# VH-VL binders against Laminin subunit gamma-1 (lamc1): the designs that were tried, part 7

Target 1, 169 residues: Laminin subunit gamma-1 (lamc1), of Danio rerio (Zebrafish) (Brachydanio rerio) (q1lvf0r505to673)
Amino acid sequence: RDDEGWKGKQRDDSSVPVQWSPSSGEISLISEDYFPIYFVAPDKFLHNQLLSYGQNLTLNFRIQRHDARLSAEDVVLEGSGLRVAVPLIAQGNSYPGEETQTFVFRLHDTTDYPWRPTIKHADFQKLLYNLTSIMIRGTYSAQSAGYLDNVSLVTARRGPGTPARWVEK
Short names: E, the ipSAE of ESMFold2; O, the ipSAE of OpenDDE; V2, 0.75 times the mean of E and O plus 0.25 times the DockQ between their complexes.

## First folded at step 1 (VH-VL)

Design s06 (framework fv_tislelizumab; at its last look DockQ between E and O 0.54; V2 from the best seeds 0.00; counts 0 for: pae E 7.8 > 2)
Fold by ESMFold2, look of step 2:
Structure s06 (fold): chain C 169 residues (1-169), chain A 118 residues (1-118), chain B 107 residues (1-107)
Amino acid sequence: as target 1 above (169 residues)
Amino acid sequence: QVQLQESGPGLVKPSETLSLTCTVSGFSLTSYYVHWIRQPPGKGLEWIGVIYYSGSTNYNPSLKSRVTISKDTSKNQVSLKLSSVTAADTAVYYCARLDFWSGEFDYWGQGTTVTVSS
Amino acid sequence: DIVMTQSPDSLAVSLGERATINCKSSQSVSNDVAWYQQKPGQPPKLLINYASDRESGVPDRFSGSGYGTDFTLTISSLQAEDVAVYYCQQYYSTPLTFGQGTKLEIK
């Protein structure tokens, strides 16, 4: 929410405060209960991102607690009326821990541990053509926090779909 | 060993305030949330609400105008007040512990029957 | 509110036979569904978590399945002690909601 433009939302689209640390350059979500709260990406990551097809979405993430319970929908993409999701460990990513890790998700319909539901090649491209939402689950238990940083969306070239990087010191 | 126990008056007159207490043991109210759920005779379960560690609350919209949930962490107690009761509020009232990892209820109290009658 | 609708409302099954109880949500709840058993005069008892994960101490004859909007509780071989009311519950979002219940009886 602050200088970063990221928002926090529950599954019912209700708003939750996002906290930002200038010292660490992280944004965080803090849970009071077990219901997932998501970081919602600002506009610079959205709209026509077709040139990111086959490229990577990367993010740095850590949790306050050791024992996270993941879900099928830890990273969610919506676009052109389509919706796909993956757990945080999809595509060879490790379980999150208290140490910051880089998570990498290829924006492609055929990958190891793919986006679900499975959609056709053309539909994944259609989703990215009008990308309306990127959500990254921030909370994994009650009385815990999730910390997000360095979200990067790579494109095949500059111009339409110029790479967007969120970089904090 | 996890236990939850409801207590309070079994009979409440119409228009009065129903007041119940849930006393817990075997876990900390700073680590788990306790919710209130009720069940009218011969009917299903209705979630009432919860109080969070911060003191904020979340109530079923159907009851929100009449319900207050509070806690006393030093006594290991969570309390329920329901104002302006009618015969429709006659039910078994349960307190239940929300699972640490998700939103299901892993432990339930035995329930206390509240009858609203003249 | 996410509405959880169970079917049937009542079910009579012969001992040793299979009982099937369905639960449908008004919107996707992924696998955030629990099943409870409630015997007369007792509080509900958690049977199944995450749509399919049996709780410790729950007999193998109980199984759950489903994802999204359609969920099923199955008792593979009905025993006399399984006579109860069964409830599904979603915990995908607040307010937490339960199905209306399915009464299971011996034929």
Scores: ipSAE 0.016, ipTM 0.599, lowest interface PAE 7.8, mean pLDDT 85
Fold by OpenDDE, look of step 2:
Structure s06 (fold): chain C 169 residues (1-169), chain A 118 residues (1-118), chain B 107 residues (1-107)
Amino acid sequence: as target 1 above (169 residues)
Amino acid sequence: QVQLQESGPGLVKPSETLSLTCTVSGFSLTSYYVHWIRQPPGKGLEWIGVIYYSGSTNYNPSLKSRVTISKDTSKNQVSLKLSSVTAADTAVYYCARLDFWSGEFDYWGQGTTVTVSS
Amino acid sequence: DIVMTQSPDSLAVSLGERATINCKSSQSVSNDVAWYQQKPGQPPKLLINYASDRESGVPDRFSGSGYGTDFTLTISSLQAEDVAVYYCQQYYSTPLTFGQGTKLEIK
């Protein structure tokens, strides 16, 4: 394993190097201030991810400090000119801590899932169909690191000529 | 009680360097960031910059070439220097505390007026 | 830089009436917006954070709303002590930027 092409990015689009730990397998980002730095997903997670509609984005994550300033944009999806985001604690996830936790986010537009801004299911599918960016906030406090591992985007299997039931038309 | 207080000369000549000091009490500079913000007479607020725990700084790009912020943690003081001042730098200068938990400025100094005039 | 544009520049509202101040950002700032009240000779006072979270001690007649690019500060029933200049501010990214201010007066 390695950093698998993950990048680091600030909100001003400036690039930040991602560190990889061979011992833990984690990638990490560290911030000087309270402004978040994001992990930017590599190409293998992007493009046509329509089959991920209704499926889960999962990740293992921990922070260096126990204190965290969450935001509305801790996980961000972009595609087809659309942008949606959720806080890390969305959908029943716990606050990040010093111990590695698994975070799960369902890629769906229902009101039970606080992807913001709210968009129609067709637009959500459009976003996934042309997924151009997945960003995961790595830093949540000043002068602290965040550690990311085991990111997975679940995709449904497509049968010949059979549309997936969870894919809305 | 949290307090911030700006101090320095109220009059600076054009082309000279404006120097201000922010003295804080009720909190430690090792736990909070202090920013500088200014307000020209009758105008809005302009963020100048910040100094982080490490001593690194972040400045407004519009002032970056002329601004220097430093601190003495042991004295609970943050300093602002603005070089090559012009009349456009006439303003009330504030230092303000930022709470990293929220990201807002929760405490402000009373401000100190600096006039640039020959 | 993210530009914060308030509207209107000035507002006169009768006592007891609703005052509404808008703030638009040049790009999305999520909910990383604060509102301040400034009275003459005083520094700004924090009113709202996270676009809609009222600061401790702030009267409940003050409320904030918005997400993305459009934000609103509302005073449900204007009081005499509310006469001031109000500023929105984004802390989404540096440089931190403020709106140009809205002067609120009693009609």
Scores: ipSAE 0.683, ipTM 0.887, lowest interface PAE 0.9, mean pLDDT 93
Fold by ESMFold2-Fast, scan of step 1:
Structure s06 (fold): chain C 169 residues (1-169), chain A 118 residues (1-118), chain B 107 residues (1-107)
Amino acid sequence: as target 1 above (169 residues)
Amino acid sequence: QVQLQESGPGLVKPSETLSLTCTVSGFSLTSYYVHWIRQPPGKGLEWIGVIYYSGSTNYNPSLKSRVTISKDTSKNQVSLKLSSVTAADTAVYYCARLDFWSGEFDYWGQGTTVTVSS
Amino acid sequence: DIVMTQSPDSLAVSLGERATINCKSSQSVSNDVAWYQQKPGQPPKLLINYASDRESGVPDRFSGSGYGTDFTLTISSLQAEDVAVYYCQQYYSTPLTFGQGTKLEIK
């Protein structure tokens, strides 16, 4: 199968191949060092996502080993010249492990939802209105892999039949 | 009992190759990264490069054409070679362990002084 | 390359007074910043990791703060043993880079 347009990227903007596992339905990234490699979401998750404000970005994720080096920028959103990020464990999420877990990130800008840098309601909505990038950190350990599946950007239902967006199983 | 110790010649002539050795104990080179960092007299710290537990390397772009880092895990040694040295390469050279789960240098060698002069 | 710039280059503070050292990165480095203390003839010693996480055994008068491009190391009540050069370091991306150092002296 394929990676459904997901790409891999380092912080210096160099590209990294994304691997597809037909047996598990997961995409994966492998790192040699502790520096993060990110999964970069395909176009179907981007552009006008204003209806996702106050809703959840959810993902299923696991790591090859039971340990992980976390960062303040494990999930990154960019749009309208704005950038915000959150640690993987933010908002009550557990530390990643070898077993698949569901991670949930509320797209909201109150003090209960710590996106960094601090962002106001109007700016967060502006960011989502013209979403240009979603990056999800895929590697958390040296010489180790991270596995991603079931990424969903939930949209407030505007009517019957509005589809959710996610990676294929 | 983690320890790193640098050794090598204190004096190197311009245009020659500088060769330093870092001997480690209390941990395995198959499980940790080892970095080289240098400090010219009265100046700050400059990262030279790293050797990963796989044996792969990554070098500071400013030094990449002249630097080679290698290791011999059976001897618990990491080596640094810097070719075509000039007076600008005069510095204290440190090897340091970076815990591969984090980005900080948790253990440093005491440093070895290298002077480049004719 | 990410450039780390410290201010001031040197700082003189009286015993028991607060010392503040600043570090600015040329681009966002998240919270991937470490602070080191170096005394003459010694290698650097790690004090703070992840911008604000104090290392085991480091006195609680040392604290770090910051995110993105602006970082601060604070010593709340200077002791004589704190005389040293302090360095910030980013580990957001390679090459790893250090600030130029801040020399802390007693008045």
Scores: ipSAE 0.130, ipTM 0.688, lowest interface PAE 5.5, mean pLDDT 86
ESMFold2 (binder alone), look of step 2: mean pLDDT 92; pTM 0.939
ESMFold2-Fast, scan of step 4: ipSAE 0.078; ipTM 0.676

Design s07 (framework fv_tislelizumab)
Fold by ESMFold2-Fast, scan of step 1:
Structure s07 (fold): chain C 169 residues (1-169), chain A 118 residues (1-118), chain B 107 residues (1-107)
Amino acid sequence: as target 1 above (169 residues)
Amino acid sequence: QVQLQESGPGLVKPSETLSLTCTVSGGSISSYYVHWIRQPPGKGLEWIGVIYDSGSTNYNPSLKSRVTISKDTSKNQVSLKLSSVTAADTAVYYCARGYRYGSWFDYWGQGTTVTVSS
Amino acid sequence: DIVMTQSPDSLAVSLGERATINCKSSQSVSSYVAWYQQKPGQPPKLLINWASTRESGVPDRFSGSGYGTDFTLTISSLQAEDVAVYYCQQYYSYPYTFGQGTKLEIK
């Protein structure tokens, strides 16, 4: 078991260490200051993810300290030169705590599941078609740690009941 | 260590097209967004537009019909063209770098002064 | 467009004293706010991004705070080199917009 290619980065793309915990199966980032640091997804989550449109990005996450300070850019998607982001609590997710919670983010551009800043529907699909980055903010207070596990990007798939095209005679 | 430098003619006549170039050193324009911002004499800052790492652009609606931003990655240069200029386009023009996952401007060029004579 | 309004337009503060500059947005911009310092003849310099994250190399006397529509830039102990015009900027939505600027002078 290892960090499965996840990296830690600051906003200037400078690297920060990612820790692996064999006992809990989590990766972690540790911050000694207040500057944001992110878990950065490995290649297996990137590139053509158009089939993820309308599907969920899910992650299991917990924090070390109660005093989390959220931002507009806690979860960030980047692709085709475009960037969208949401706070960790967006789309009805609960405030993070010391107990592991599942966070769910729908990849949809309707007003019910907004990503910010607002971009055109076609551009949101272009972003997913050439996804170059998924970043998840790892720490939410100074002198603190965040723990990430079970990140999943769901894709549409063929089902046994794939509807045939109905043609009226 | 990243540096941006604007260049172009300092004087443009009304109705002509303003052409400016931003030359980047110490970093590749293919790895970040490049923005153009202007500042008329004695006034504040106005965002003109951006060119993304993909080559796609977004422009301030007030200027969209007149503005074109393009890039040449082999020369590490970004160009701004503004057509049908008037005296209201007199300003210092800056190019600036935006982070790939942020839209704040961490590096700015020195600025180039453009005067439209009427 | 989102309008950014700064107050005051100009501010005079004694050396060593606290300076506070306010910025209000016409609608919520979450934490998508940056602050810049501009000295005469120079381009703007980034001080703060994400409303409160200090840029590398910026002295710790500079701090930012706020969320939604109300933001502040604070200089805890004014130094002579801090004389400049300060601008807030929202990057929540296009077009990006700046405040009109606050001119900071020594009292």
Scores: ipSAE 0.006, ipTM 0.498, lowest interface PAE 12.9, mean pLDDT 83

Design s08 (framework fv_tislelizumab)
Fold by ESMFold2-Fast, scan of step 1:
Parts: C-alpha cells; structure tokens; sequence
Structure s08 (fold): chain C 169 residues (1-169), chain A 120 residues (1-120), chain B 107 residues (1-107)
C-alpha cells in the first residue's frame, strides 16, 4: 500500500517528502540536520474524534540511529484553536530504538496522562471534537531516518454485540 | 512540602564505587522523573542521568559505562552508583525533579547537595 | 551533544541597571530552555522555564526570551540579592546540557 496521505512538515510548515517502503509497510522521514520534522496525519484521523476521549493513540515507531534526541513536542494534537503535546517517552513509553516499539498515548486530561500545556477536561473534549492536526516527530538525529507504521486512534465502541460502556483496565 | 535530600559518604577512595541516596517527600516517585546532576568545585553543572517514573533510566554518554540509577518506591529513595571513581569525580552531587510529571522541563526542586571528595 | 554557550562569562552591573545574559545552542532547541540562579553554597534555583515562563515566586524583574538557538535572560533593575551565577539549560534532547555559567556581580 502507499503512504495513505501522510505528509511531512517542518515547524515552519514547509513540506518534507514522506517515503514509502513496500517491504516493511512503513513510511519514513529523513533528516539532514537536527531540526525536527513531523509526520502529519491524513484527514481520516481528523475532525470529530470525541469518542476517542479517554482512549489511546497508538503508533509503531523505530529510528535509524540509537542516539535519539527527544523534545517536549514529539506528539502534537491541534483542534478548536487548542494545541497540546507530549514527549515521545511520555506516559510510560520506552526510549525509541532501532527495533520497532509500540507507543501509547492516552487522550485524557488527568494528572496521570499529562499533555502540555495543562488542558481542562472540557477544552480537551473541544480539541478532539474538531481535531485539525496530529503530528508525530519523525527524526531524532542528524542525517537519520524515522519509520512509522500502524497508527491507530482508538474509539469507544458502540454496536450490536459490543458493550456500550467505556472500560479501563 | 516537596523536598529532596541527598546522602552518602563524604570521602571515597580512587577505584571504588560511589553510592549516593536521594530521599524524597511531598511527591510520588511513581509520578515524577528524578535527575542526578553534579558540580565540581568552582565549575559548572553536569547532568549525570535520570530515572523515569516507569523505572527506566537514561545516562549521560560520557558516564554511562560507570553509572547506575535505581529507585525503591516503597522507601521514597533514588540511588546513584558511580564505579571506578577518580579525582575527577570530586563534586557536589544533586538530585532534582522535573517541574511537571512526564513532560520534558527544567528542574523545579533540588536537594541541598552532598559533597563527595575522591582521595586516598 | 547540544552545546550551550553563554555570554559573557562574567558581567558587572550597577544597582538599578539592566543586566542581559545570552545563551546560544549549537542546534535548535525550540523553547525547551530553562534558566537557573545559583548563589554560593546553595543548589540552583529555577527562574524561567520554556524560555520565557517565569516560575512562581520569581520577581517580575526577571524575564526570558528566545526560540531556536538564541536565548536571553534579562534582569530589568538589578538588586543586591541578584548577585549569583546564572545557567541556561536545554532539555530538548538527551543528554540534558547546561551553559558554562555567567557570574553576575555589582559594579
């Protein structure tokens, strides 16, 4: 399959090419320097995501070099004029490496799942109701690549044969 | 009240292992990152490493072969072990926490520091 | 590693005058910069976080600015109690690194 509409961007909104690897099923970004560049989610992850409140954003990610340099804004959500971000290792996630790891970010405003800057319950729900951007920092070293796959925005399930209630374990 | 307090031997012999303890109060080690920083006499600050609330660690590459940071959440303690010490390891050692839990920040609370002299 | 370079190494300013301390990173660190004040015999005290956010209890005369590679700490009207060594720190990426320090003295 292709890059499914994922784009690459720098902080100044200039475009960066996204590469697709058919053999591994990954998209990648390549950086020539230390300036952060981001994978930008396609439209299918955006708009009304209110049912994702209290659920997880998950992604599979690996890096080419083991000398990753993390930031406070490695994963960024924007919506309804609001912006929140977390470091890649936030919420108990492991330091990235050359082997693929699953990263999990809970979409919640409790002190156990911090997003920066501090966001109130109602505002986080407003952000998710009109989600306009999800950005994932793609490279963490100079002259290096990052590889992304299996991005999922989990929703509370409703339907025949499934519980109509949110369950947290 | 948030407090961090370092403790350990004031004098360590060359080639031995330095062991320091940071005792915390007023916050949970299950919610905050704790860092170790050192300062040689008359010099600047050097970051040694961090232990995340998960128990995972990250070390300054210049020290990684000699450093181990661990914690005992039941005792509210973080420990630092530095092996094969030399006179260059003589410094005041501080423990400090990130201002916000699980977010990259500056350090809002520091211990008073403990002086370590490496001498025979 | 990201190198943080402060200028000047030492600065003498008269009471009531403006003091300006600069910090330059070898690579972009966004706004992930903190400023600390250290007085003799004391641990560093966090003054400014996220390049420009003043910590609770820090006097209004302290302000921070900058983004990317160039950062500034300003003390608008120097008081005697402000005599200290000031450090910038980046936490954009590991390892966390500090500037070499700027010693602020009364002229």
Amino acid sequence: as target 1 above (169 residues)
Amino acid sequence: QVQLQESGPGLVKPSETLSLTCTVSGFSLSSYWVHWIRQPPGKGLEWIGVIYYSGSTNYNPSLKSRVTISKDTSKNQVSLKLSSVTAADTAVYYCARDEYYDILTGFDYWGQGTTVTVSS
Amino acid sequence: DIVMTQSPDSLAVSLGERATINCKSSQSVSNDVAWYQQKPGQPPKLLINYASTRESGVPDRFSGSGYGTDFTLTISSLQAEDVAVYYCQQYDSTPWTFGQGTKLEIK
Scores: ipSAE 0.000, ipTM 0.490, lowest interface PAE 14.0, mean pLDDT 84

Design t02 (framework fv_teclistamab)
Fold by ESMFold2-Fast, scan of step 1:
Structure t02 (fold): chain C 169 residues (1-169), chain A 119 residues (1-119), chain B 108 residues (1-108)
Amino acid sequence: as target 1 above (169 residues)
Amino acid sequence: QLQLQESGPGLVKPSETLSLTCTVSGGSISSSDYYWGWIRQPPGKGLEWIGSIYYSGSTYYNPSLKSRVTISVDTSKNQFSLKLSSVTAADTAVYYCARGYDWEAFDIWGQGTLVTVSS
Amino acid sequence: SYVLTQPPSVSVAPGQTARITCGGNNIGSKSVHWYQQPPGQAPVVVVYDDSDRPSGIPERFSGSNSGNTATLTISRVEAGDEAVYYCQVWDSSTDHPVFGGGTKLTVL
C-alpha cells in the first residue's frame, strides 16, 4: 500500500492511477493503448542533484507482455528549463521482458547512447542542479502493464556511490 | 506496403459539414503502435494539424478547431474519418490523413485531397 | 500557443550545403522532426528525433537541435532537393504537434 508518492501521467499531463502490489513490492501502470504513460518521480528524487552527475539512475522494470514497442523518450529528465530523454534500451540496456531486469542510465553527456537532444557538460550539470522532473515510461503495449521497483539516483562525491533516493521492495 | 487514401466531396458549401474518410490498406488500423491523424494545408500556406485518434477511440484535437472537429475510427472497416462543421472559405485546403508513430512524427501520409469551400 | 519560426526561403548552389533553421523557445528540450514537401506532393519525413534518418533517406540529410534553434543540414545539394521543408515538434504542455511555417529551398 505504498506507492512512495509516485504518480502516473500521460504526455498531456492527464493523471493516470499508479497501483501498488504488496506481494511483489512493485508499482505499476496499466495501459489501454500504446500511448506512453509515465511514472513520475516524487519530490525526494528532485531539486539539487548535481552530485549525481556522472553517476547512475538505476531501476528495476518488467512488462506484462514481452512484445513491447520502444520510444525515443522512455526516460525523461527535466530541469532548469532543459529536457533530455533516452530510449529504455539506451547505454547497453536489454530489451524489456516479463522477467525483472535492472536498467542503468549514466547521467553524463558523453555515453554510447547519449541523452537526446545532444546536451553539453555545463547544461547537463545545470539540469541536474535544479531537477524538476524524472519520468519513466511504464507502458509499452496496448492492454498491458509495466512494473517498476528499486529506483535510485546514485551520488559519488562523498565517497563510494551511495543511493540518494530509491523505491524499496 | 501500408497506404492511406483520403476520400470525400471536393466541394462543400459554406456553413455545411466537411466529411472525409481515410482508408488504411496493407496494414491494420487496430495496431497498438500507431495513432492516425488529419493535417490540412490551405493553398500557398503551411501545414496545420487538425487532430489524431487511436484505434481505441481516444482523440486529440487542435484547440483552434476543437469546437468544430470530430474524428472517429471504424476498426472493422480499417478507416478513420474527419467531420469539420460550420465551414467557411478559410477551411479550403488540401486535407491529408497520416499515420503517427511514438506520438511524435508522421511517417506515412495519404496523397491528400483538395476540399474547396464555395457557394 | 507554442510557435516554431522558420525563414521563408533559402537559396543554395548545387553541390553546396543548405542550412534550414527552426526557432522555438527552448526547442532543444524537444524532439524535432523534419518533412520535405516537393511541389504538388505529400510531405515525407527526412529527419526524425532531431538527428535520425528514416531508411531510404540519404546521409546528406542531417539534423541538430540545441538551445532555441534546430537545424536541418543538407550537404552536396542536388536539384531534386528543391522543396518546402517543415520542422515539427510535439508540444508536451498541450499534447499537440506544432509545425513550423516552412522554408522553401531553391537550388539555383
Scores: ipSAE 0.000, ipTM 0.510, lowest interface PAE 12.8, mean pLDDT 84

Design t04 (framework fv_teclistamab)
Fold by ESMFold2-Fast, scan of step 1:
Structure t04 (fold): chain C 169 residues (1-169), chain A 120 residues (1-120), chain B 108 residues (1-108)
Amino acid sequence: as target 1 above (169 residues)
Amino acid sequence: QLQLQESGPGLVKPSETLSLTCTVSGGSISSGDYYWGWIRQPPGKGLEWIGSIYYSGSTYYNPSLKSRVTISVDTSKNQFSLKLSSVTAADTAVYYCARESLWFGELDYWGQGTLVTVSS
Amino acid sequence: SYVLTQPPSVSVAPGQTARITCGGNNIGSKSVHWYQQPPGQAPVVVVYYDSDRPSGIPERFSGSNSGNTATLTISRVEAGDEAVYYCQVWDSSSDYPVFGGGTKLTVL
């Protein structure tokens, strides 16, 4: 088993190594500087995910250093030429810490689920119908690491746009 | 079985408002999986989407027609309606109501269509 | 505005294969739906999501979509297949469906 195709990248699209730990079932990103880096979801989470509209993206995440600094673009979705993002603490999620927490993001375009910029209902559905990228910010301070596992993209019903899952075994 | 039926006047005078109603039977308009739309077809020409409505009341209109179009829904009667204001001879067409899938965007069930002629 | 281009007409003999094309810039990145409109009748969806068939539509109807061209293929054509065929996609820039101009299939 391995990192199941997860990649790491910086904002300038330069590649960053992803490390995988068989003993914990986590993938990790390590930063030596202040530049933030992202986990990039593998193909199995992408393409037609319309059945996930109104459902949850969930992930288990922890950080090495508690002096983290969040941004408006900690979780990013791209599809159909559209892009939306939220800070990690959006939708009532707790501030990240050194112990693993579950983060939950509803894929919905109402004011209670603050994906930014705000887009129309139909556009959010078009984004999910042709999902090209899911990015999760992995590091929040210099000389630090972030650890990710158990990423799940849920669906309301089974269908051609089957949801992708990555679960610790 | 699901059926959609258009109703309303077949003749409208220039400058007046065209009003049509679509009655849905054999299925619920309050389904979260579908939008409900209006499409028209002038004699001998192609299909033109007018607009769609979700049972919550959210509407989406063809930008070319947006200033003249209002679509409304009445979930208690299982109906949705079209109003097109300030009509001209160019609005003469067969008007169809249809069900639109949220999942893929196809128009999977259509009414039989009703001809509306704009003439003095 | 996004534009879909269809040939105005296609003629085929009974039992042969008809191919109706739908051209659009990067149409392969969109989902294409196909409607059959027999003379004097309402349209019926015959293929949706590029290649899926609704219940009740014969296997003779199939679709493909890649690059700049989507194609509706009708094998073993029958006289009852005479109709105008329309392709349709969603225009993300305008947030509405766009229809092709229609292709009249004539069975000789």
Scores: ipSAE 0.006, ipTM 0.484, lowest interface PAE 14.4, mean pLDDT 84

